# Miniprotein binders against q9vhn3, part 2

Target 1, 154 residues: q9vhn3
Amino acid sequence: MDPDDDLVLENEAEEIERLQLPEELKKPIDPEEEDERVARIEFNCSGCEMHEMVHYFGRKPPFALGVIYPEDNYVMRDPFQPPPPRWQSKPEYYIAMGTKCSICSKTVCKDPGCSFYYTASFCLPCGKEELKNWPPEAQARIRKQMSVSQGRQT
Below, E stands for the ipSAE of ESMFold2; O stands for the ipSAE of OpenDDE; V2 stands for 0.75 times the mean of E and O plus 0.25 times the DockQ between their complexes.

## First folded at step 2 (miniprotein)

Design X2 (at its last look DockQ between E and O 0.05; V2 from the best seeds 0.00; counts 0 for: pae E 13.6 > 1.5, pTM E .766 < .8, placed apart)
Fold by ESMFold2, look of step 21:
Structure X2 (fold): chain B 154 residues (1-154), chain A 84 residues (1-84)
Amino acid sequence: as target 1 above (154 residues)
Amino acid sequence: SEKVEVKITGSDPEELFRALIRIVEEAERLGAEVVVIVYVTDGKVTITVTVRNLDEETARRIAELARELAERLGVEVEVEIREE
């Protein structure tokens, strides 16, 4: 008797508990499979209280159309869209949450109040320190970013 | 400074990827901030590339690149430039 065929109407308490058990997590899991199948990568922004579990960290998410970011990004699959069937090559919706600071490696979200991008991503403290070595245009950009990110953006 | 939002829609995922990579590479060469979002609606793939912290000339160059890629690769592109 195949329990998969027998459980259309009732998922038995044992089977329900088994479906909630991390049975797939006990198998020898390829890191790429672990990173894609469930949101296991912890993302904690060092500049705010943002905490999320995300699906991928890198430049080229394997579950997307081969999207490439300029830096490693923490990427979350859109929880409001089902993944396409495997026989379809269409990309899914994904959200880029943040990255690592290029100087101190602290994790920061993309909120302008937490990070700044100039040729690479920086947490705001590191960006301010590097700012003295940047052209005046870049200095003006981070100054403008900080003023608007603290205003009505909440 | 300027922001360029590029929405890329296409019938071939590989061509969408090529357009995306070219835009990201050029934006990185120019020192811009890039955000990429991919979504699917009604079986249609849309890639949104937001390139920020540009001057007017650079913003127009990115927009022109996006339009050129649209015709060359057979992808649909919508480009918007706005002041930040």
Scores: ipSAE 0.000, ipTM 0.137, lowest interface PAE 13.6, mean pLDDT 65
Fold by ESMFold2-Fast, scan of step 2:
Structure X2 (fold): chain B 154 residues (1-154), chain A 84 residues (1-84)
Amino acid sequence: as target 1 above (154 residues)
Amino acid sequence: SEKVEVKITGSDPEELFRALIRIVEEAERLGAEVVVIVYVTDGKVTITVTVRNLDEETARRIAELARELAERLGVEVEVEIREE
């Protein structure tokens, strides 16, 4: 158990608790904001052929009130569900498609063949370079992912 | 009105956070009041999500979603529905 890890988790907990405070973060979507339902942000994974249009990039998608990610994510509204009518409050799901590598800033999807998460998101090449700085458990995990991914790519 | 309290526990912080995000998104979409409390002890994270101001049908829907997410993401979830 690493005391520094506890400190980082505590800071993230405080950020999550902020969702309870401002009512501004909980405001519903107005009819005038329907234009925000159009996916205008291009997401291209640098590690595979994934290419999608998404609705948001950042930590706090405005259409998903009360949601805060620990890092910037490319977020798509569920493509298989139409927006609910105003008079009907049905659930609408969101998909985090990917992030930017914390080292090189290249865009990567959430596929194990493209990215690795350990406290932050890494593309596999950057993850391999940082491998020696991680605990043995994390090193074992990324090595398994890379061996599977390289077998598939070759 | 009903209140749903969801306690999420697991060993993988990423999956815990994914479960939290989806529950909060669902609750806010349904117009509910959401309170999130994160408790960190000895490197373990327990997240308690309290969703208030619900009708009975909506409360059941949120509880069902939480249990489905627990099975899919491999996190442990305790759900309580209480009348307020």
Scores: ipSAE 0.000, ipTM 0.087, lowest interface PAE 20.6, mean pLDDT 66
Fold by OpenDDE base, look of step 21:
Structure X2 (fold): chain B 154 residues (1-154), chain A 84 residues (1-84)
Amino acid sequence: as target 1 above (154 residues)
Amino acid sequence: SEKVEVKITGSDPEELFRALIRIVEEAERLGAEVVVIVYVTDGKVTITVTVRNLDEETARRIAELARELAERLGVEVEVEIREE
């Protein structure tokens, strides 16, 4: 076995080791962080067939840009946004799905065909009754909303 | 530190949100904290944006941006600079 063959094999092995791209040590995603990214809250709109899993229910979603809602909202992280790097706390894009009717407590989405907001959130049935007690200008706005939403269902 | 409070009011939510987005983008660029409150009063949508942890110069810049945006977008804006 010629001594020259051993030198060639050692050099090839070293070259292959050098060409191995350092495996980006994918720092294991902290299991706790992974758990926070899983949507665990069920959202079901009583006004339509919308059903989603969301990340937060409350007034101040921790992943949003310091957003404070006047009422508890169902809030979802943007499902298409890549997670921010661990070293950089960046606010995430989010979607407010809906809330609870202030009168009947039924869950409703933010679609004009399911709810409206005036001082509080209302489902359309409850809001229609409350509307009678509001200023004429507010009534006109809500009536317009209801008319447009009914036209889309036909 | 100083904070800038921006109150945006209008009838068109899309316009209001456009203004909001621009303010938030600038605040993010500057590394400032942002608090957003959305509510409806008297049939109008109001968005209050509070940008926090600003120095005097940065606060002034944010305030100016808000005014410029209001002019461009045709929305009503109230801007206040306060100490934190």
Scores: ipSAE 0.016, ipTM 0.250, lowest interface PAE 7.8, mean pLDDT 77
ESMFold2 (binder alone), look of step 21: mean pLDDT 83; pTM 0.805

Design X3 (at its last look DockQ between E and O 0.04; V2 from the best seeds 0.00; counts 0 for: pae E 11.7 > 1.5, placed apart)
Fold by ESMFold2-Fast, scan of step 2:
Structure X3 (fold): chain B 154 residues (1-154), chain A 84 residues (1-84)
Amino acid sequence: as target 1 above (154 residues)
Amino acid sequence: SEKVEVKITGSDLEELWRALLRIVEEAERLGAEVEVTVFVYDGKVTITVTVRNLDEETARRIAELARELAERLGVEVEVEIREE
């Protein structure tokens, strides 16, 4: 046995003991953290049936460490992950659900059948109308994306 | 200047998050700009990591790290390196 392994086992036992602390001895709920965990922002995709409540709209979600989006996104804390214990620092999972079309401002999800990104986000109808103003590479990309989407959804 | 776009797909959120953090940590250690988007639909998670302001050597390192992590963690990965 490595002496370092013994220390690791002792630290794990201490951590387990903390998880079992009575409610009264746990750190107080931070009101800011509690507010941040409530999904208050409605997200409804104009291109499909996706409708979810999300936690954040913007470029720098505070619960997503080191994350900066190029544009404002609707961001949800991962609904499949429980919040970490207060005495344990663990990264939280998050989901970028969608954004607003840069032309018509309609809300769209990240699904290729609903939105297209080229320098900014576009709903597919607006992307199609704007197609003439884009370089050939972007035009080819949206045509391919729309062809796949029409084969599946239409 | 190069950019690396890494798309990681799977259903095991814990392993996906570990892969993401490892890539972000390495990119930040190298002084690169990092943007992350996570999309979840029908029980499938796609994480897109865009790393910008890279030289060719650094871009290759990040791409190799992403592919290696995907193999070890059993997640699907797509890596694209493009000039900016």
Scores: ipSAE 0.000, ipTM 0.138, lowest interface PAE 15.5, mean pLDDT 67
Fold by ESMFold2, look of step 21:
Parts: sequence; structure tokens; C-alpha cells
Structure X3 (fold): chain B 154 residues (1-154), chain A 84 residues (1-84)
Amino acid sequence: as target 1 above (154 residues)
Amino acid sequence: SEKVEVKITGSDLEELWRALLRIVEEAERLGAEVEVTVFVYDGKVTITVTVRNLDEETARRIAELARELAERLGVEVEVEIREE
């Protein structure tokens, strides 16, 4: 394959920035958006003490435009950022807290000491059993991640 | 098809996300699948953006855009392109 059009103009990034409108000019509050801002979903990590109320569980959080997770995630909105108007497509802050283990379905946070991801998310006990079935290079990557989570530098 | 994985580490989530929005919007325009994971711990922010179902030329363009954005922000970036 010969990709002949590899010329990229910096104008694309600049044009996007120049087209943004001031948020303060358009700030209506949509009642449906206000309802979705209430954190109603309980998140408890089975691997640590983390307990939070979050806003969404699923693959495509509505407040994180253009985001699709490969598996269901517990996601909360950043409470310190005002929401953009619905007529302006702008990103919102969000925090992906955790997911369910693909084997046992226990809830685990994203901390490397509680879970890790390789094609799917696993709690540490289930994932350690699955390591034996992974290619050597994938095992090495994950072991490096786990060594950092256990408080040892590299 | 190609997969592009972009991992950026910094301290300002909003500024990092604003920069990465260009990648997300370009990927959506192309009909690609976009996955975003954000890890926030003790003031350190790591954002991983994974874009799937790209052709080779588009994957290279997105990777170059990611590197340019990281340089502009003065942050470290890891960019990986893999065939699926």
C-alpha cells in the first residue's frame, strides 16, 4: 500500500482551536443534564479501600464525548469543571474508576495493585492465574506494571 | 486495519484532554472506535487513547498529530501503532 497523501498541515490543529466559541456566552442548564450529574452508582473496589459514588457504568459515558471503552467502566464526572452547553461539542473531565473482573465479576479499581488489563480487565488473583497463558512479551509488560504497583521502582 | 495507542502523562487533566480532543474528533470523523482511560493519582494524570479500525496512512497521521501535541504541551508521550 502506498499512502501518497502523507502531507499534514499544522492548520488542522490551529483551525480547530480558532473555531472554539467562548463558553460563558452560551450557558443554559438542561434539566436532563442536571439529572445525569447526580452520582447514583456505588463503586467499591474489592482490592482496596476505595469507595465512591459515580455517575455512569457502561462503555460509552455521555459526558465523555467520543469515548468508547472496550468493556464496562465505572466513570465519574469531574465536579470541579462546569458543564459545556449542549450545542457546543467540548470535552468534559471524567475519571474512569474501575471495572468488573472478566472472570469473577468482582469490582476492581484501575490501580495496578488491584487490577490490570490485557485484552480484558482482571482482578489480581484471577489475572495472576491467566498470566501463564499469555505471550512472554505481554507477561513482561504486565510484570513491570505490577512491580511499580508494589512500591518498587522499575 | 491498524490500532494507534497514545499514552500521555502530565499534571493538568483539562489541558491534556483539550489537546487530545483533536485526535478523538478526527477518529470519529473517520468512523474509528475510540477508547479512553484516565488514571489520576496524587496529582499525576495519565491518559490513554486507543483508536481502532484505521488504515495505515490514517494511523500514521494520528500518531504524528499525537507526537506534535505532546511536544507543544511539553509532556511525555508513548505512541504505538499495531496491525490487528
Scores: ipSAE 0.000, ipTM 0.214, lowest interface PAE 11.7, mean pLDDT 67
Fold by OpenDDE base, look of step 21:
Structure X3 (fold): chain B 154 residues (1-154), chain A 84 residues (1-84)
Amino acid sequence: as target 1 above (154 residues)
Amino acid sequence: SEKVEVKITGSDLEELWRALLRIVEEAERLGAEVEVTVFVYDGKVTITVTVRNLDEETARRIAELARELAERLGVEVEVEIREE
């Protein structure tokens, strides 16, 4: 075993260690930033079994730049998107989970089997009652939606 | 396949909804998939209708229809055709 072979191996290992980019010291995520990214608002759909924790309830989610909802929405940050770098003000992808029924205030998801939107958000039961006051075209659309949703439950 | 994205914008929600319904009706007649999103920006309501799984000819027809309807209904419209 030539002594020169050992020296070459040690130098290669040191060079590999040197080329290992220092583990970017994961700057401790500011506890405040970590806290802001934790979903703390409970979302429970009254129409189905959907239960999720979301980040925001309101009309203007702070992580969705320029987005204003006509009604208060339950909004979640995209769970699959990495947080943007602190130095970059980039809007995050988001998911609107649902709203409150404009009549009964029950929480409903955006699934066609749980709610619909016409000038406002409605759960299906409340919407069915209000349907009579809407234009025929709107009525037809909502009736179709209801028929499809009922057919899947069967 | 192609998709058509139609953005209709206005202050009168009823007018916007009428436009939406007509676009959706036509898309459904053609057997296309439809996605609708609603949001408000700077006090204006924008409804985005995305019609999917279209051939080029059908996409063009839907785009033209959307423009015509928007004009007729007096709503602002942006129409884009994109390849999926």
Scores: ipSAE 0.012, ipTM 0.210, lowest interface PAE 8.8, mean pLDDT 77
ESMFold2 (binder alone), look of step 21: mean pLDDT 83; pTM 0.805

Design b1
Fold by ESMFold2-Fast, scan of step 2:
Structure b1 (fold): chain B 154 residues (1-154), chain A 82 residues (1-82)
Amino acid sequence: as target 1 above (154 residues)
Amino acid sequence: SEKVEVKITGSDPEELERALERIVEEAERLGAEVEVRVEDGTITVTVRNLDEETARRIALEAIELAYRLGVEVIVTIREEKP
């Protein structure tokens, strides 16, 4: 179409666009901020076949308010639990999937076959190399953990 | 007021006990009410009647202490009903 009335509407639309221009200059929207319910962070365990998408990496997941970890964790919202009613104070609706090894920075899951915790998280290869520098009780613990893992075959 | 829950998990009983003692000591130094529960191999320390800033301070000190002592800790800060 292109009636004479369109000329008046075009003038009004152009003025509206000018008024909206400052809002269009606002900071780009972070997909992670908009869509906390969608897992967009890739988590791949270096010690096993665990490959999952998670919602957060860090110490203080925003969807689990008041939860603070001693180190950065890959955290997934629990897909099997419904959202809690507003009056429930302490339901657990999150899963800590794993961390980064404190020595080599490779990602590892929380499975005893993949990681070891002593002051920080270690992948088993790094833990094995460092065990000689640990207290005897920590050395005994990782050796037991490794012997159990070696005994399990697919 | 705020409540801080510190869940301590680890395989070294001596380090777990040291972490517990220091967390209780710090909470008492700040005049807070402390409650300790041991259940299913996990030690839970609850500190009540805190303002936001004191709760944050206790949480951060618990995390740093856990790192130094080689224990894993999960800290939760929640608002208590009056």
Scores: ipSAE 0.000, ipTM 0.285, lowest interface PAE 11.1, mean pLDDT 66

Design b2
Fold by ESMFold2-Fast, scan of step 2:
Structure b2 (fold): chain B 154 residues (1-154), chain A 82 residues (1-82)
Amino acid sequence: as target 1 above (154 residues)
Amino acid sequence: SEKVEVKITGSDPEELERALERIVEEAERLGAEVEVRVEDGTITVTVRNLDEETARRIAFEALELAWRLGVEVFVYIREEKP
C-alpha cells in the first residue's frame, strides 16, 4: 500500500549489487574497465548524418582523468590508442561527440549546424524558440551561427 | 608536476578573448608557465609546472568562468613526468 514500496525494493536490489562477490576479489582487473573498452552506446545526431558508437555518457568519463564537463556528453575513447599498461599511469585520448538538448532531450553533435551552447546545450530548433528569452548578445550569436550553417546548404 | 589544459569553445570572439585573458592572468599571478593556441574557434590554454592543488584550483576556476560567460570549456589535468 505504500507508494514507495517500489523504491524500497529497488534500493534493496541496489545494495545487494554493491556487495562484492568473492570471485570478483580474485581478479586483478576490474571487469567494468574491460567493458568500458567496448563502445556500446549508440550516438545519432538528430541534426545531421553522424552515427557512431561511443563509450560513455555523462559528466566525468573515468578513462579521462581530471576531465569534467558542465553537462552530460557522449564521449568516445580514441580507437587507435592501445590501453596503457596497468603499471603505468597514462592519460587516455578521447573525443566528445555531442550531448542531449536541454529542452527536448534529442541527441545533437557539436557541429554549429546542429547545436548551440548558451549556459546549456540546445538543438538549433529549440535554441531558435528560446532565443527570445536570452540577452541580445546570445541572440546575435545563434542567429549568426544559424545563418552561416543553414544558409550554406546547397 | 601537473599540467592543466583548458579548451574554450564558442562563436563570439570577444567572449573567448575575455575568458582567455582571465585564465592567463590568474595563471601568471601564480607564477605558472602558460601557452596559448587558437584554432578554428577553439582557444587552448596549457598551464605547466603546477602542484596538484594549484592545478585543481585553476581547473575549477575555468569551469566557473564557463558558467558565467555561457561558453563551453573542457578541462584536462595531467601529470607531467620528468
Scores: ipSAE 0.000, ipTM 0.161, lowest interface PAE 15.7, mean pLDDT 64

Design b3
Fold by ESMFold2-Fast, scan of step 2:
Structure b3 (fold): chain B 154 residues (1-154), chain A 82 residues (1-82)
Amino acid sequence: as target 1 above (154 residues)
Amino acid sequence: SEKVEVKITGSDPEELERALERIVEEAERLGAEVEVRVEDGTITVTVRNLDEETALRIALEAIELAERLGVEVEVFITEEKP
């Protein structure tokens, strides 16, 4: 057997380099594509300190193909998921940050301390005012949610 | 052919069960075959082998039913070739 471990590794490195070279060719980044990935819509929750820039407001975010929300949402491309490589077609991840209260139109995040969903989104103050118009199970649910966010310590 | 996925998320098992039963009933009334998956507190109802018109109808009715039942829903319509 030839003691050509170094020769084999050298040859293998050249083959790997040839396989990677076509795939590692840097293509110019499209400025239009970069612009579309910049978050320009300000989302500020009226019930807490959540303040983020998001990419979309509406029912059908274009970067989440096939997704339809029952109401307009503030939607962010997931900042913790890297964009898929150009040679792979993977679904992009997204986060629905919040919405507008259906009564007062103030922006609220999805946190139980800030909003409640029943047929539409409500900030907690408006939800409390609408409480009597809802079925008993929805009333019990919002009361439980509100009691958790309001504690009396002995 | 088209595929409709309805994802229902909620913490109340009774609400989730009612939403599931109603959505399944509606899809079956439209002559569709339904698959159900329960993962990480989310119920996913999948209906396959649909024409585009039927897929849109199922999606819209799922949204309306979710609004009536007070649960949050995400609906996906995708083209799937078997």
Scores: ipSAE 0.000, ipTM 0.149, lowest interface PAE 17.8, mean pLDDT 65

Design b4 (at its last look DockQ between E and O 0.05; V2 from the best seeds 0.00; counts 0 for: pae E 9.9 > 1.5, pTM E .611 < .8, placed apart)
Fold by ESMFold2-Fast, scan of step 2:
Structure b4 (fold): chain B 154 residues (1-154), chain A 82 residues (1-82)
Amino acid sequence: as target 1 above (154 residues)
Amino acid sequence: SEKVEVKITGSDPEELERALERIVEEAERLGAEVEVRVEDGTITVTVRNLDEETARRIAEEALELAFRLGVFVVVEIREEKP
C-alpha cells in the first residue's frame, strides 16, 4: 500500500514539512490498530532479570513489514520511537527481545551473557554442553563470547 | 522496485567479516549490485533495483548462507520509490 495515494498534497514544500512533523493528536486513530498495539505476550529471560510484554513471536512481525529473522523471535514495537508517518512507506520501529533455546526451549534474551547463536540460539548452559560437538571455529567464537561476558551480572 | 537489506550482527568480528564476504559473493552470483554500510556495530548489505521475485531469492539465499556460516542476520525487504 502506498500511503501517498491516500493524501492530497495541494501545497508547496512547507505543507509537506507540516505533514512530516506528525503530532499524536493529528494521527488517524484506527480502533483495530489500537487493539493490535496492546502487548499480550509475556517475555521472561531465563538468564537475567529481563521481563517485558511483547507484541509478536515468530519470524516475520507484521508491523515491521519486510523484516525476516532466521528463527522465531520475541518482538515488540519500540516504545521510545514514534511509528514512521504512513506516507513514508516504512516499517514501524521495533525491538527484538530474544528467542527460545533450540535445545531446552527456555526463553532467553539477546545479551551475550544469556545466549549464543550458532545456526540456532542456545541458552548459556545448553551452549556450554554443546560446545564440544561444534567445529573448532564455532568453539573459539563461543569461548571468546564467554570470556568477554565473565564478571558481568546481567 | 524492491530493496533487500541484510543486517549482520554478532560478537565475533572475524566471523562477521567472513559472512559479509560470502553474502556479497552470493549477491554478485545473482547479478545484483551491492552497497555495504557499517553503522553502530552493524554491517548492512543493501541490494537495490530488484523485482519482487529476485528480492525474495536474495533474501532466502542470505538467510541460508547465514545459517551455514553460523552467524545471525536480519533481512528486510522493502519497496523503493523510483
Scores: ipSAE 0.012, ipTM 0.427, lowest interface PAE 8.3, mean pLDDT 70
Fold by OpenDDE base, look of step 3:
Structure b4 (fold): chain B 154 residues (1-154), chain A 82 residues (1-82)
Amino acid sequence: as target 1 above (154 residues)
Amino acid sequence: SEKVEVKITGSDPEELERALERIVEEAERLGAEVEVRVEDGTITVTVRNLDEETARRIAEEALELAFRLGVFVVVEIREEKP
């Protein structure tokens, strides 16, 4: 058993350990930055049982650079996206959960079974009432949406 | 459902604004949901539609606007996965 074989194995193990990419020192996330990433706004859909915590309510989410909504939206950061490096101002992926009905101000999710959009967002009850005042083409589109949503509930 | 993504680029901010306004107005007239993104002089209008016909109409309107206003428009129609 030549003593040279043990030296080669130890050198390979040390080289493998050296080639182990330094564990990205999980820079301690600044407690303040961790706090900003916590979703603190409660979102409850009035049309379904959806309940979520979101990060923003408004037209211009600060984490979604350049995004402007026509109306106030409940917006959350993508929970699966790792936080961008501090040095990269990369826009984060985001999810718009829902909005408020333009008529009754009830919170509704973006599911076709809970809301629809025509110039503004409506809950289904309010939208059904307003439908009478809309152009025939818009009415047809919304009726189609309602039929599809009802078909998923059956 | 389908979404139409319209990227508007141009050198004249006023032309870009006019193009944006018209696309938004047309999308709203058709009852579509609109999202606007502004980044580095590019305006991206995302229009969400429930049917292919509406998506096609918005795409056609956007292309017509590009010719009329002299702006550059890239239009992409994609399936929106629920």
Scores: ipSAE 0.017, ipTM 0.287, lowest interface PAE 7.0, mean pLDDT 75
Fold by ESMFold2, look of step 3:
Structure b4 (fold): chain B 154 residues (1-154), chain A 82 residues (1-82)
Amino acid sequence: as target 1 above (154 residues)
Amino acid sequence: SEKVEVKITGSDPEELERALERIVEEAERLGAEVEVRVEDGTITVTVRNLDEETARRIAEEALELAFRLGVFVVVEIREEKP
């Protein structure tokens, strides 16, 4: 007498045909939710040749509930952190990689050697063209950043 | 209402403290609610109970201040529903 024989007959695969699944149970999965997990947007920084695949470009990333950026941003999901509970807001769930220069529209990352923000986001070359009308402190900071950038690029 | 989060990372502790003080002082001058969280070398300043125009102005001022102080920041505006 072998009690283990009944367990083999009760396998889920063979009993599925008998039940006939209802049409309501066979609804399609929302494709927008599944696509959200795939990084489809190329991010190529013009200032440092950084390249990444990111999940979103704009002001309101769908995977970060209620987040609004002051400018359009390239945003990726943080691949190294577990998802937070929905009732918590933590700063490390996603990463804002960069933006477009307000003058030339070239893509730049947030690194101070590639871009800066003063009234709007600028790549360093465009910032040099705008220096004339800025306060001396801002001019000094952009000149410092440009000297570091030229030293690394030369 | 909306909130602004300013995340400050990866710099000299003295520079971080100066940036934090300036951001908090500016937010309190505007009469906003301010919350500060420190975790693993990241300082997050949250300014709450703002309308959309005020939130945008605070975000722009935080970015300009961070540039003047030479610190790295990420600024985000978030909608808060009841």
Scores: ipSAE 0.005, ipTM 0.365, lowest interface PAE 9.9, mean pLDDT 65
ESMFold2 (binder alone), look of step 3: mean pLDDT 78; pTM 0.726

Design b5
Fold by ESMFold2-Fast, scan of step 2:
Formats: sequence, C-alpha cells, structure tokens
Structure b5 (fold): chain B 154 residues (1-154), chain A 82 residues (1-82)
Amino acid sequence: as target 1 above (154 residues)
Amino acid sequence: SEKVEVKITGSDPEELERALERIVEEAERLGAEVEVRVEDGTITVTVRNLDEETARRIAYEAIELALRLGVEVWVVIREEKP
C-alpha cells in the first residue's frame, strides 16, 4: 500500500476525467454533505422572468472556500461546469444569483433593472418608494442606474 | 502553474471598468501575468503563472469586489501546461 494515495496532477486533469476515474476518487462522502450538491432552493426574481434552483442561501457558502458575502445571497454552482474531482482542493465554480429585498423580503436578481444596492439590497419598487428617505449620494446612484439603461435604442 | 480566469458581466460599463482596473492592479502587484479581453457586456481577465494559494487569493478577491459593485462574476481556476 502506498502511504500517499493522493493523485499528483501535473497537466492531465481532464484526461483523467475522460478516462475511467480511479475508485478512490469515487469514494462516498457523508450523505448529508452529498445532499448539499443538489439544488433544493428555489429562486424567483420578483422583477423579471429569472427562475432557477440554487444550492445555498446565506453569507458563507461551504463550497466557496474563503468567500464571505456582505449579505445573504442565493448562490448556485456553475451549471455549465462539473465540480472539481474530490482529490482537488480548488474552489468550486459558482454564481451569486440574487438576494432578498431588505424592505419587503422579495427575491431579486442583481440586474440593474430589478435591484439596487445601497448598504443592502432593494428591489426597484421599494427603492423608488424609499428614494426620498435616502441620502443624496444614494439617490443620485439609483437615478443614474435608471438613466443609463434609458437612452435611444437606435 | 495555475491560471485564474475571471469573467465579469453587467450592464454598467463604468462599474465594469472599475472592477477590471482593481483586479488587474492586484494581480500585477502579485507579479502575475495578466491578459484582458473585452467583449460586449463581458470582461474576461486571465491571470497566469500562479501557484495554487495565489490563484485562490486572486479568485476570492475578484469575487468579493464584483459582488460589492453589483456585477455578476464567474471565476475558474485551472492548471496550465507550459
């Protein structure tokens, strides 16, 4: 038995994935941790047609080592990328999809047409209603955000 | 060596340019090789010749910066052949 069963990858990670993986890479993990790889959280943006299943809601997703968000986010693993093999310690690929409005708690994506960030996230309807209660700096930013997407389309 | 590829997307080009500048400055400060590609609505920054720890550090810093600026980000860390 080799005392070091860790695979040494030089430049052949994808070659190994195209070939049959060693059984050591297929060893089971804790069932509860395995469940965390299944997207079970529904995310529906209240401002547009975005509807996706995500893997995590919070500030510190366990699959994104070292990442701490300033507020709770809906986070999904990259749907177009497979997870790294279990023998690699590299971070998994992921996307912050959106968050909850700090006023009405509706879910919103990060599109400028759906949400605005000022110390916390706001859906645009709540942002527009509360605009007058914000400092001039924040008011200028949301107005600029709305005007940038206006303009002539031709 | 490792390669970090950062893709930033958003509708505000000024905020995308600010995010790009900060990511490039940090990577250059760490002595890394940086390549930038701009496509409509998407900025791709590739940082090469990194060890594993440095690659992860750059990736996390890029993600945190992009999230604070309200832009979407995709980050990939891969091993690169010489």
Scores: ipSAE 0.000, ipTM 0.137, lowest interface PAE 14.4, mean pLDDT 63

Design f5a
Fold by ESMFold2-Fast, scan of step 2:
Structure f5a (fold): chain B 154 residues (1-154), chain A 88 residues (1-88)
Amino acid sequence: as target 1 above (154 residues)
Amino acid sequence: SEKVEVKITGSDPEELERALERIVEEAERLGAEVEVRVEDGTITVTVRNLDEETAERIALEAIELALRLGVEVEVTIDGKVFIIERKE
């Protein structure tokens, strides 16, 4: 029996209905971002052959509206040219390529065969080593992930 | 107990607002507590007082919204992060 639960929820719904998007989300990216159009950061996955140049490493890529990661990620800005004028709209594009293992600091991509996320990112070798220290739910999830990676034929 | 945080990004303000409304409606339908925070150009919806099954359902609804509305959504359930991104 929490007091005012329904009133709090109802007031939040009204606030959301009247919410105006922040001006920050409407602003065009700074003209200064020209430097960030160049991919200068090397990303090399330690678990597979993925090797790419990316535009950003950190939690809050300035070119991705409103994106905040819980930890540093390697992010590639979409180099794709705008769609032809006959298209009605262009989707927003960016790709989070991977991160650093929280234990060994090796770079890993987001492929299930290379990394696992639970509170923080782990390469699979470190994840396996720490498996016993995780809650049963996390243990079950990494075991499924490893099973899928081994059983899948592509 | 379980807590779900949803962070929303996208190019169309109307799509972003529609996604926010849909997530709140789903949380209300499930009897959860909802809190909205706007900070540093990020819209964060926090849903509290969920059991594990309900938290997973809200996360799944957010994923489906990302696919249907073309928005990018980050969902966190008690430290496990799901990031849905748009690409061609």
Scores: ipSAE 0.000, ipTM 0.106, lowest interface PAE 17.3, mean pLDDT 60

